# Ledger of designs, part 22: VHH binders against Tyrosine-protein phosphatase non-receptor type 20 (PTPN20)

Target 1, 254 residues: Tyrosine-protein phosphatase non-receptor type 20 (PTPN20), of Homo sapiens (Human) (q4jdl3r159to412)
Amino acid sequence: IMQEFMALELKNLPGEFNSGNQPSNREKNRYRDILPYDSTRVPLGKSKDYINASYIRIVNCGEEYFYIATQGPLLSTIDDFWQMVLENNSNVIAMITREIEGGIIKCYHYWPISLKKPLELKHFRVFLENYQILQYFIIRMFQVVEKSTGTSHSVKQLQFTKWPDHGTPASADSFIKYIRYARKSHLTGPMVVHCSAGIGRTGVFLCVDVVFCAIVKNCSFNIMDIVAQMREQRSGMVQTKEQYHFCYDIVLEV
Short names: E, the ipSAE of ESMFold2; O, the ipSAE of OpenDDE; V2, 0.75 times the mean of E and O plus 0.25 times the DockQ between their complexes.

## First folded at step 13 (VHH; framework vhh_lunsekimig_d3)

Design T4 (from T1 with S53H; at its last look DockQ between E and O 0.90; V2 from the best seeds 0.00; counts 0 for: pae E 3.2 > 2)
Fold by OpenDDE, look of step 13:
Structure T4 (fold): chain B 254 residues (1-254), chain A 122 residues (1-122)
Amino acid sequence: as target 1 above (254 residues)
Amino acid sequence: EVQLVESGGGVVQPGGSLRLSCAASGFTVSEYELYWYRQAAGIERELIASITHGGSTNYADSVKGRFTISRDNSENTMYLQMNSLRAEDTGLYYCVKGYRSYYDETYHLDYWGQGTLVTVSS
């Protein structure tokens, strides 16, 4: 397993990060050293505006799995984030981070803080219809209204809350349940998956989701191949050896 | 576009007080670590105070107990309250924005203001 991980590091493909490095886009990146490839970045609107997000397409056993991997929104990019979600007709958001971890802001609060008051953005109005706090993750149901058209969209957010600041979840079973619930909830568009940077925990989610789908369909899978595909489309996916090992551990639990 | 505009500098007598302001635009101050640097004539630029996005503050020994760094998120402005000023505090004071690295988990210096001059003299 560790040898595989090291081999993956050596297979990192060169990519271009021109859009992310533009002066006008720099402040839209949470981290200075985490950028999307130009070839796989998610363009916004007709003008193809910038967001630190990448399309991820994984092929396994003849089937393609389609995701958006993205960073946790900044205060200034919340509107862009919802634009991305709606433009791609995504009905599920998987959030694998807390807002603050270890005293560091990992993601800005991009949803309403109450059922009574919507989050008012420049182009969108987000309503929290209901929420459920479970032992390991939170389910939030949103109605997102596009102000220009008045069209309303139903979006489900699933926030995993038990991934520690360092390492991997203590309970593999909890994360399995989380991923399965997300897949079951998915209806339209690419699943939007984010943590803080959109590469580590996000990568683990994508990898394990594909594996679970393969198992259900009685298809073969190769974790190294899956992660390699991800890294070709977003640099650093499944960031650490512990995370990589965790992918294998989870599979053993199923 | 990121801009940092310092103000509040001037001439003050020893033992006096000044309050510097750094008006930020193009980014949200609460999202970043910010710094005050100063440069005296003939001396290298030095870090004197910092504030994290979480609100934690740190000071150089030379200003500890006399200077206070703070920010107003609503105004998107950082401040430096300087009390008990000394002649050695004379210099150009810079507001600086950090930028976080994911891999090394540190903030790097990113943007500098033009500076505001503080002169402490009798």
Scores: ipSAE 0.745, ipTM 0.908, lowest interface PAE 0.6, mean pLDDT 95
Fold by ESMFold2, look of step 13:
Structure T4 (fold): chain B 254 residues (1-254), chain A 122 residues (1-122)
Amino acid sequence: as target 1 above (254 residues)
Amino acid sequence: EVQLVESGGGVVQPGGSLRLSCAASGFTVSEYELYWYRQAAGIERELIASITHGGSTNYADSVKGRFTISRDNSENTMYLQMNSLRAEDTGLYYCVKGYRSYYDETYHLDYWGQGTLVTVSS
């Protein structure tokens, strides 16, 4: 397992980060060294504006799984984040972080604070319709209304709250249930998946989701191949040896 | 586009006080670790104070108990309150913003203001 991870780390992947490194876009990145490839970045609007987000397509057993891997939104990128979700017709957001971990802000609170007051965006309003707090994750239902047309869009956000500050969860069971619920909730567009940087926990989520789908269909899978595909489309997916090992641990629990 | 504009420097007597301001534009102060650096003539720049995006503060030993770093998110501005000033506090004070590195888990000093001069003259 370790040798596989080291081989993935040594592979030289061609890719440029020119959009994310532009002075006008530097403020839009949570981390200076986590940037989307130019070739796979998610454009905003007709002018193809910048957000720190990558399209990820994973092929296994003739099936294609489509995601957006992105950083946890910054205060200054909340409007961009929701624009991305709606322009891609995504109905599921998987958030694999708490807002603050170990005294460090990992993600800004980018949704309506209460049922009473909507989040006002440039072109949309986001209403919190309801929520449900479970042992390991929180389900939030949003209704997003386009100001110009009155058209509404439903978005379900699923926040996993029990990932430890360091390492990986001791038990795979809660994370599996979270991923299964997210897949069951999917209707349209790519799943939007984020943690803080959008590569570590996000990479684990994508890998396990593909593996789960393969198992359900009695198809083969190769974790090294799945991670390799992700890394070609967003640099550093499944960041640590511990996270990589956890992907295998989850397979044993399923 | 990203700018840090210091103000509040000037000439002050020993024992006096000054409040430095750093008006930020092109980024949100609450999302970054921010710093004050000082440069006396002929000396390398030294870290005086820092504030994390979570609000934790740190100070150089030479200024502990006399200087206070703070920020006002509604004004997008950082402050340095300098009390009990001494001749050794004379120098050019820079406002600096950090840019978080994921892999080394630290902030890098990627943007500096032009500085504001503080002169403590007896």
Scores: ipSAE 0.289, ipTM 0.684, lowest interface PAE 3.2, mean pLDDT 88
ESMFold2 (binder alone), look of step 13: mean pLDDT 80; pTM 0.787

Design T5 (from T1 with E33Y Y99Q; at its last look DockQ between E and O 0.06; V2 from the best seeds 0.00; counts 0 for: pae O 12.1 > 2, placed apart)
Fold by OpenDDE, look of step 13:
Structure T5 (fold): chain B 254 residues (1-254), chain A 122 residues (1-122)
Amino acid sequence: as target 1 above (254 residues)
Amino acid sequence: EVQLVESGGGVVQPGGSLRLSCAASGFTVSEYYLYWYRQAAGIERELIASITSGGSTNYADSVKGRFTISRDNSENTMYLQMNSLRAEDTGLYYCVKGQRSYYDETYHLDYWGQGTLVTVSS
């Protein structure tokens, strides 16, 4: 397993990061050194504006799985985030981070704080219709209104809340339930998956989701191959050896 | 200012050896991941070797057993020893600096050198 992880370093595509490194876009990155490849970044609008997000396409057993991996939104990029979600017709957001971890802001909450008051953005109005706090994750149901057209979109957010600051979840079963619920909830567009940087926990989610789908379909899978595909499209997917190991461990629990 | 300057490229016969150098300035080589990339004419850039801040090395299958990546901390220089060179090793070789993640201990590409040309020809 460790040898595999080491070998995966060579699977990072030597791609270009020109868009992410543009002076006007630098402030839109949560981490200076976590950038999308130009070839796989998610363009916004007709002008192809910038957001730190990558399209991820994984092929396994003849099936393609389609995701958007992205960083946790900054205060200044919340509007861009929702634009991305709506433009891609995504109905599910998987959030694998808390807003604050270890006293550090890891993600701005991009949703309303109450059922009564919507979140007002420049181009969107986000309503919280319902929410459910479970033991290991939170379910939020949104109605997102595009101000320009008045069109409303239903979006489900699933926030996993029990990933520790360091390491991996203590309960593999909890994360399994979380991923399965996300997949069952998916209807349209690529599933939007984010943590703080959009590569570590996000990568684990994508990998395990593909594996679970393969198992359900009675298809073979290779974790190394899956992660390699991700890393070709977003550098550093599944960041740590512990996370990589966790991918193998969690499969054994199924 | 971060700078990477490659040297040591040239023309060599098949089976020969060559040692590339990457002189680094503006940062300490031992604190960062470093990489060698190469690009043959008409082909996409290829990662061929890496060395971590901890000194762990990794190689592409195409060069494994033939190439050795190393660094000298005192000289702040990275090296690539290339043995048993083949015609397919011909290309422009780049030294690349990684950057430590602000999120964790992972690294991403940061700076590229100008490259040094290696030509393997009989």
Scores: ipSAE 0.006, ipTM 0.214, lowest interface PAE 12.1, mean pLDDT 91
Fold by ESMFold2, look of step 13:
Structure T5 (fold): chain B 254 residues (1-254), chain A 122 residues (1-122)
Amino acid sequence: as target 1 above (254 residues)
Amino acid sequence: EVQLVESGGGVVQPGGSLRLSCAASGFTVSEYYLYWYRQAAGIERELIASITSGGSTNYADSVKGRFTISRDNSENTMYLQMNSLRAEDTGLYYCVKGQRSYYDETYHLDYWGQGTLVTVSS
């Protein structure tokens, strides 16, 4: 398993980060060294404006699984985040972080606080319609309304709350249930998946989701190949040896 | 040892101004995200302003246009200029050393100052 991870780390992947490195876009990155490739970045609107997000398409057994891997929104990018979700017709957001972990801000609170008052953004109004708190994750149901057109879209956000500050979850079972629920919730567009940087926990989620779909269809899978595909489309997906090993651990729990 | 010392709080009339200072030691302010939080009595701490390692600033909607976060790298100090103060701005203001400018999965504690009290009253 470790030999596979080391081989992935040694692979020389060409790619450019010109859009993310433009001075006007540097403030839109949570981490200055975690950037989307120009070729796979998610454009915003007709001007193809910048957000730190990557399209990820994973092919296994003739099936294509479509995601957006993105950083946790910054205070300044909340409006851009919701624009991305609406423009891509995504109905599921998987959030694999708490807003603050170990005293460090990992992601800004980008949704409405209460059922009473919508989140007022520049271009959008986001309503919290309902929520359900489970042992390991929180389900939030949103209605997102674009102010200029009145167009609305239902979005289910699933926040996994039990990823430890270090390493990986002690219990794979809770994360398995979370991923299964997210897949069952999917109806339209790519799944939007984020943690803090959008590469570590996000990579684990994508890999395991593809593997579960393969198991359900009685199809073969290769974790190394799945991670290799992701890394071609967003640099550094599945960041650590421990995260890579956890992908295998989760599969064994099934 | 990392330390953050806030100063400049006090009592001010509505519509008035204050400038808060945060003197940092044990780290270089230009290498980190820095934050100002405030806490009114009985309420959770609220993030109100941030400045990135590159110098870009962001504000909560409640203070946007009235407050300005800045830093002086030569003095290793950050500031919060507070204008057009309102009664709802009353609270204990904390400066916070946040995340590094480069990605790191290792565990870190935020470093918080002791807070400086701002009271807006007629």
Scores: ipSAE 0.022, ipTM 0.430, lowest interface PAE 7.0, mean pLDDT 87
ESMFold2 (binder alone), look of step 13: mean pLDDT 82; pTM 0.813

Design T6 (from T1 with S53Y G54S Y99Q; at its last look DockQ between E and O 0.08; V2 from the best seeds 0.00; counts 0 for: pae O 12.0 > 2, placed apart)
Fold by ESMFold2, look of step 13:
Structure T6 (fold): chain B 254 residues (1-254), chain A 122 residues (1-122)
Amino acid sequence: as target 1 above (254 residues)
Amino acid sequence: EVQLVESGGGVVQPGGSLRLSCAASGFTVSEYELYWYRQAAGIERELIASITYSGSTNYADSVKGRFTISRDNSENTMYLQMNSLRAEDTGLYYCVKGQRSYYDETYHLDYWGQGTLVTVSS
């Protein structure tokens, strides 16, 4: 496992980060050194505006799994985030972080505070229709209305709340149940998955989702290959050797 | 795009006070760690004060108890209140914005204002 991770770390991946490095776009990045490749970044609108987000397509056993891996939204990019979700027709958002961890803001609160007051954005209104707090994750149902047309779109957000400040969860069971629920909830568009930077916990989620789908279909899988595919499309996916090992640990639980 | 405009510098007598302002545009002040740096003639730039996005503050020993950093998120502005000024406080004061590096877990000082001159003379 360790040799596989070291091989992935040593691989020289060609790619450019020109859009994220433009002076006008640098403030749209939560971290200065976590950027989407130009070739796989998610464009906003017809002008192809910038957001720190990457399309990820993983192929395993003839099946293709489609995601958007992105950073936790900044206060200044909340509008862009919802625009991305709507333009890609995504109905599931998987959030694998708390808003603040260890006194550090990991992600801004990008959804309505209460059931009574929608989140007012420049072009959209986001209503919290319902929520359910479970032991390991929170389910939020949103209705997003485009102001100019009145068109509405349903989005389910699933926030995993039990990832420890350091390392990985001690028990894989709660995270597996979370991923299974997210997959069952998926109807349209790529699944939008984020943590703080959109590479570590996000990478684990994508890898485990593909593995679980393969197991359900009684189909083979190769974790190293899955992670290699992700890293070609967003730099640094599955950040640490502990996270990489956790992907294998989950396989043993299933 | 990103601009930091300092103001409030001037000439004061020892023991006097000044309030420096840093008007920010192109980013939201509450999302970043912000800094005041000072440069005296012939000396490298010195960190004077910082404020985290959570509001925690830190000060250089030479100014502790005399200077106070603050911010106003509604006006997107950072301040430095300087009291009990001394001759050694003379210098060019810079407003600085950091951006977090994920791998280093540090803040890089990517954007600097042009500075505002503070002269303490008798």
Scores: ipSAE 0.318, ipTM 0.702, lowest interface PAE 2.9, mean pLDDT 88
Fold by OpenDDE, look of step 13:
Parts: C-alpha cells; structure tokens; sequence
Structure T6 (fold): chain B 254 residues (1-254), chain A 122 residues (1-122)
C-alpha cells in the first residue's frame, strides 16, 4: 500500500497553474500552494472567472463519475462558490471539514446561521430550509435564489463533523454511511466535494465513493488507479499515506 | 528570483552514461522537493525522478536502476546520473522545483527549467 502511494506521484503529469497564480486570483486561494490545474479548473460565468476548484472525472468499469473538488470557501469567495454550484447544476455538497479546526479557520460559513434569515450575497440569496444534526454529520437543505433571475435551486449540504485534525476517522462505518448518504442524495450535476484545501479528505471521499459504486454494480476497482486519475486532475488528491491506507481499510469494512 | 538552469545534455551512444546538472538559484535545494521530468518527441512529459527535502528518492519504473537523482547542497545543484542509456531515453529533460503545501506534505510544481536535450543514438 505504501509503495503504491509513493508510486502515485510518479504517475502524475505536470500541469500548469497559470490562472491560480495570476496576481488578481491569488487572494482567492486559501493556500498559495494548493492550486487547480488550468486544464481542469472550473471556470465561472462567460468570462471564465477564477475559483480554486477542479473538475474531477473518474472512470471505473466503463462508468464515469463526475465531481468538483474545491477548497473551503473564503469570505470573499462565498459568492463565487455558489455561482459554481448553480452553474454546474449541482444538488449535493459534501463538506468534510469543520469551520474551525485546531483553532484555525478551515472554512467560512457559506450558509445561513438560522432558518429565519437568509445569507445575502452579491448575486445570490441562500435560505436554510431545514437541517438535521446526526451523530457524525449534518444535513442542511438550502434554497438558493439567483437575484438576477429570481430562480430558486434546491441544494443539499452534507457536513461530516468527525474527521479529526490529524489522522483518519475513528469510525470507518460512520464515514461509509456519510458517503452512501451523499451518493443517494445526488441527482444532478457533479457532486461538489470540499474540505479545507480540497485535496486530502476530499480525495478520500471521491475514491471511496467510486469504490462503493463499483461494489454495488459488481464491478472491479483499483484504488491506485482511481487515485491516479484524481491526481492527474488535481494535484495532491489523497494527500497523506494515512489517508491512502484509510481508503483500503474502508473497503475491507464493506 | 527563482531560477533553474539545466546542463549536461548531449548526444550519447546506447549503453552510455550522461550526467545532468540543475543549478538552482533563489532558493535552497535542500529545503524543497525537486524533480526531473522528460519529454520525448510526440510524447507527454513524464516524471522520472524525485528527491525530497529529506533526501528520499523515487524513480519511474522506466529509469529505476539506471538513473540516480542527487543534490549537492553546498553547490545548490541537483544532478541526474544516467547510466545504461537507451534510445527511448531521448528527450528534453527538465529540472523542476516543488513547493511544499501548507498543513500537509504534498508538493506542487512551481518552477521549471528550460530543459536540456539528451539524444541517445548509435
């Protein structure tokens, strides 16, 4: 397993990060050294504006799985984030981080803090219609209104809350349930998946989701191949050896 | 300003050896992960070797056992010793600097040299 992880780096093709490195876009990156490839970045609007997000397409057993991997929004990029979600017709957001971890902001609230007041953005109004706090994750239902058109979109956010700052979840079963619920909830567009940087925990989510789908379809799968595909499209996907090992461990639990 | 300047490329016969150099400036080589990439005509660039800040090395299967990546901290230079060269080793070789990611041990590639040409032909 560890040898596989080490070998994955050597299978990656070099990519360009020109968009992410533009002076005007630097402030839109949570981490200066975590950038999307130009070839797979998610363009916003007709002008193809920048957001630190990548399209991820994984092929397994003849089936293509389509995702957006992205960083946790900054305060200044919340509007861009929702623009991305709506433009791609995504109905599910998987959030695999807390807002604050270890005393550090990992993600800004891009949703309303109450059912009574919407989040007012420049181009969008986000309503929290309902939420459910479960033992290992939170379910939030949103109505997102485009101010320009008045059109409303239903979006479900699933936040996993029990991933520790260091390591992997204590309960593989909890994460399995989380991923299965996300897949079950998915209806349209690419599933939007984010943690803080959008590579580590996000990568694990994508990998395991594909594996579960393969199992359901009685298809073969190869974790190394799946992760390799991800890394070709976003650098650093499944960022640590421990996370990579966790992917294998989860499979054994199913 | 970060600069990477490759040298040592040339024409060599199959079975021969060549040593590439990458002179780095604007940063300390021992503090970053460095890479050698190559690109053959009509083929996409491929990673062939890497060295971490700790000195750990990795190689592509295609060059494993034949190529050795190293660095001289005092000279701020990275090397690629290429032995038992083959025709398929022909290509433009790039020195690449990685940038350490915040909160993890991953790297992205932030600077590329201009490359040095290696031609293996009889």
Amino acid sequence: as target 1 above (254 residues)
Amino acid sequence: EVQLVESGGGVVQPGGSLRLSCAASGFTVSEYELYWYRQAAGIERELIASITYSGSTNYADSVKGRFTISRDNSENTMYLQMNSLRAEDTGLYYCVKGQRSYYDETYHLDYWGQGTLVTVSS
Scores: ipSAE 0.006, ipTM 0.204, lowest interface PAE 12.0, mean pLDDT 92
ESMFold2 (binder alone), look of step 13: mean pLDDT 80; pTM 0.792

## First folded at step 15 (VHH)

Design V1 (from T1 with T106R; framework vhh_lunsekimig_d3; at its last look DockQ between E and O 0.83; V2 from the best seeds 0.00; counts 0 for: pae E 2.7 > 2)
Fold by OpenDDE, look of step 15:
Structure V1 (fold): chain B 254 residues (1-254), chain A 122 residues (1-122)
Amino acid sequence: as target 1 above (254 residues)
Amino acid sequence: EVQLVESGGGVVQPGGSLRLSCAASGFTVSEYELYWYRQAAGIERELIASITSGGSTNYADSVKGRFTISRDNSENTMYLQMNSLRAEDTGLYYCVKGYRSYYDERYHLDYWGQGTLVTVSS
């Protein structure tokens, strides 16, 4: 496993980060050293505006799995985030971070705080229709209204709350249930998956999701190949050896 | 474009108070760690206060208990409330923006304001 992980370093292929490094886009990145490849970044609108997000396509057993991996939104990028979600017709958001970890904002609150008051953005209005707080994750149902058209979109957010700041979840089973629920909830577009940077926990989610789908379909899979595909499209996916090992651990539990 | 503009400096008597402001533009103050530095004549710049994105504050021993760093997100402005000022607090005060590195899990100094002069004298 560790040898595989080390070998994957070579899959962080040299890519261009021109868009993310543009002066006008620099402050749209939560981390200076986590940028999307130009080739896989998610363009916004007709003008192809910038968001730190990457299309991730994983092929396994002849089937393609389609995701958006992205950083936790900044206050200034919340509107962009929802634009991305709606433009891609994504109905599921998997959030694998808390808003604040270790005294640091890891993700800005991009949803309404209450059922009564929508989140007003420049281009969108987000309503919280209902939510459920479970032991390991939170389910939030949103109606997102595009102000320009009046069109409403139903979006489900699933926030995993038990991934520690450092390391991996104590319970593999909890994360398994979370991923399965997310997949079950998925209907349209790429699943939008984010943590803080959109590479570590996010990468684990994607990898395990593909694996679970493969298992359900009685297809073979290779974790190294899956992660390699991800890293070709977003640098640093499944960031740590512990996270990589965790992918294998999860597989053993199913 | 990121800009930091300090204000509020001036001449104050020992024991007096002063409030410095750092008006930020081009970024959201709540998303970054911000710092106050000061430089007295003939002395190297000194970190005196910091505030994390989460709101945690830290102070140099020289100003602890007297200075308070805060921010107003609605105004996108950081402040330094300085009480019980001493002659030794005289100097040029700088507002500094940090940036976060994912891999080293640290904030780094990014942008500096032009500074505002604080003079504590009888």
Scores: ipSAE 0.774, ipTM 0.892, lowest interface PAE 0.6, mean pLDDT 95
Fold by ESMFold2, look of step 15:
Structure V1 (fold): chain B 254 residues (1-254), chain A 122 residues (1-122)
Amino acid sequence: as target 1 above (254 residues)
Amino acid sequence: EVQLVESGGGVVQPGGSLRLSCAASGFTVSEYELYWYRQAAGIERELIASITSGGSTNYADSVKGRFTISRDNSENTMYLQMNSLRAEDTGLYYCVKGYRSYYDERYHLDYWGQGTLVTVSS
């Protein structure tokens, strides 16, 4: 299966990164070299403003699975992140990172700290309605209110907390339960999935979710094809050969 | 718009102390690796101290034990506390913000402040 990964790495995918490379957008990227393609980037509002996020559509057995793959928000992009979630009517956010790993901030804390005080943003107010801490992930229920209209939207955030600093989880069981719960939680819009850069752990999540859905429907699947589809829509999805191998490992355990 | 504004430089006697400040805007200081560089007349800029996003610090051997880098996230400001100053510490001190490259796994220098002059004279 390592030859498959090498073939994916050698594939020369054409695409442009002009929006992410604009000087005005540079500080909106957590990593200068991880950018969405112009053709698949998620626009914000009528002006099609920039966020480091990509639409991902994966087709398998005539079924289409729709996601937004995005970086972990920066302080300066928290408003943009919530705008993206609301404009796309997404009710699930899958967060596959801790806020700080190895002394480095991987993702800014973009949600309210406590049940007592909402997060006040430019156009939105985000309330933490309740939460539940499980062994491997945290479930947070948010109510997001647009200030100008009073319109509210329920969002469930699922934060996987046990991905190791290096490599992949030793036990796939916890990650399997996490993905299954996220799929069960989905009601509307694309699932919003992020880690730090929005390509590595995020890519694994998307691939495995599609495979699980295929298994439930007694449909065939091809991991190489799924990853190839993702990479056409966001560069570098499933970053390492270890992550690619992990996709296969998870399938064998189920 | 990213901006770094140093202050706190001045003239001080050997053995004295000085605290430099770097007020940052356009980014969150806690999200990036930050640096102090200095430049004495006629030589290249040298790295004096760094602080990671998680708070880990590193120092050049020439200043270790005498200088302390720190930050105040509520004021979005980085500091350099300089104690036991020596004539060799004279120079222009720069505050520098890094950025992260994902694929090569290292920080690169991004934005530099204008610098603040420190003169240690006996």
Scores: ipSAE 0.302, ipTM 0.673, lowest interface PAE 2.7, mean pLDDT 89
ESMFold2 (binder alone), look of step 15: mean pLDDT 80; pTM 0.792

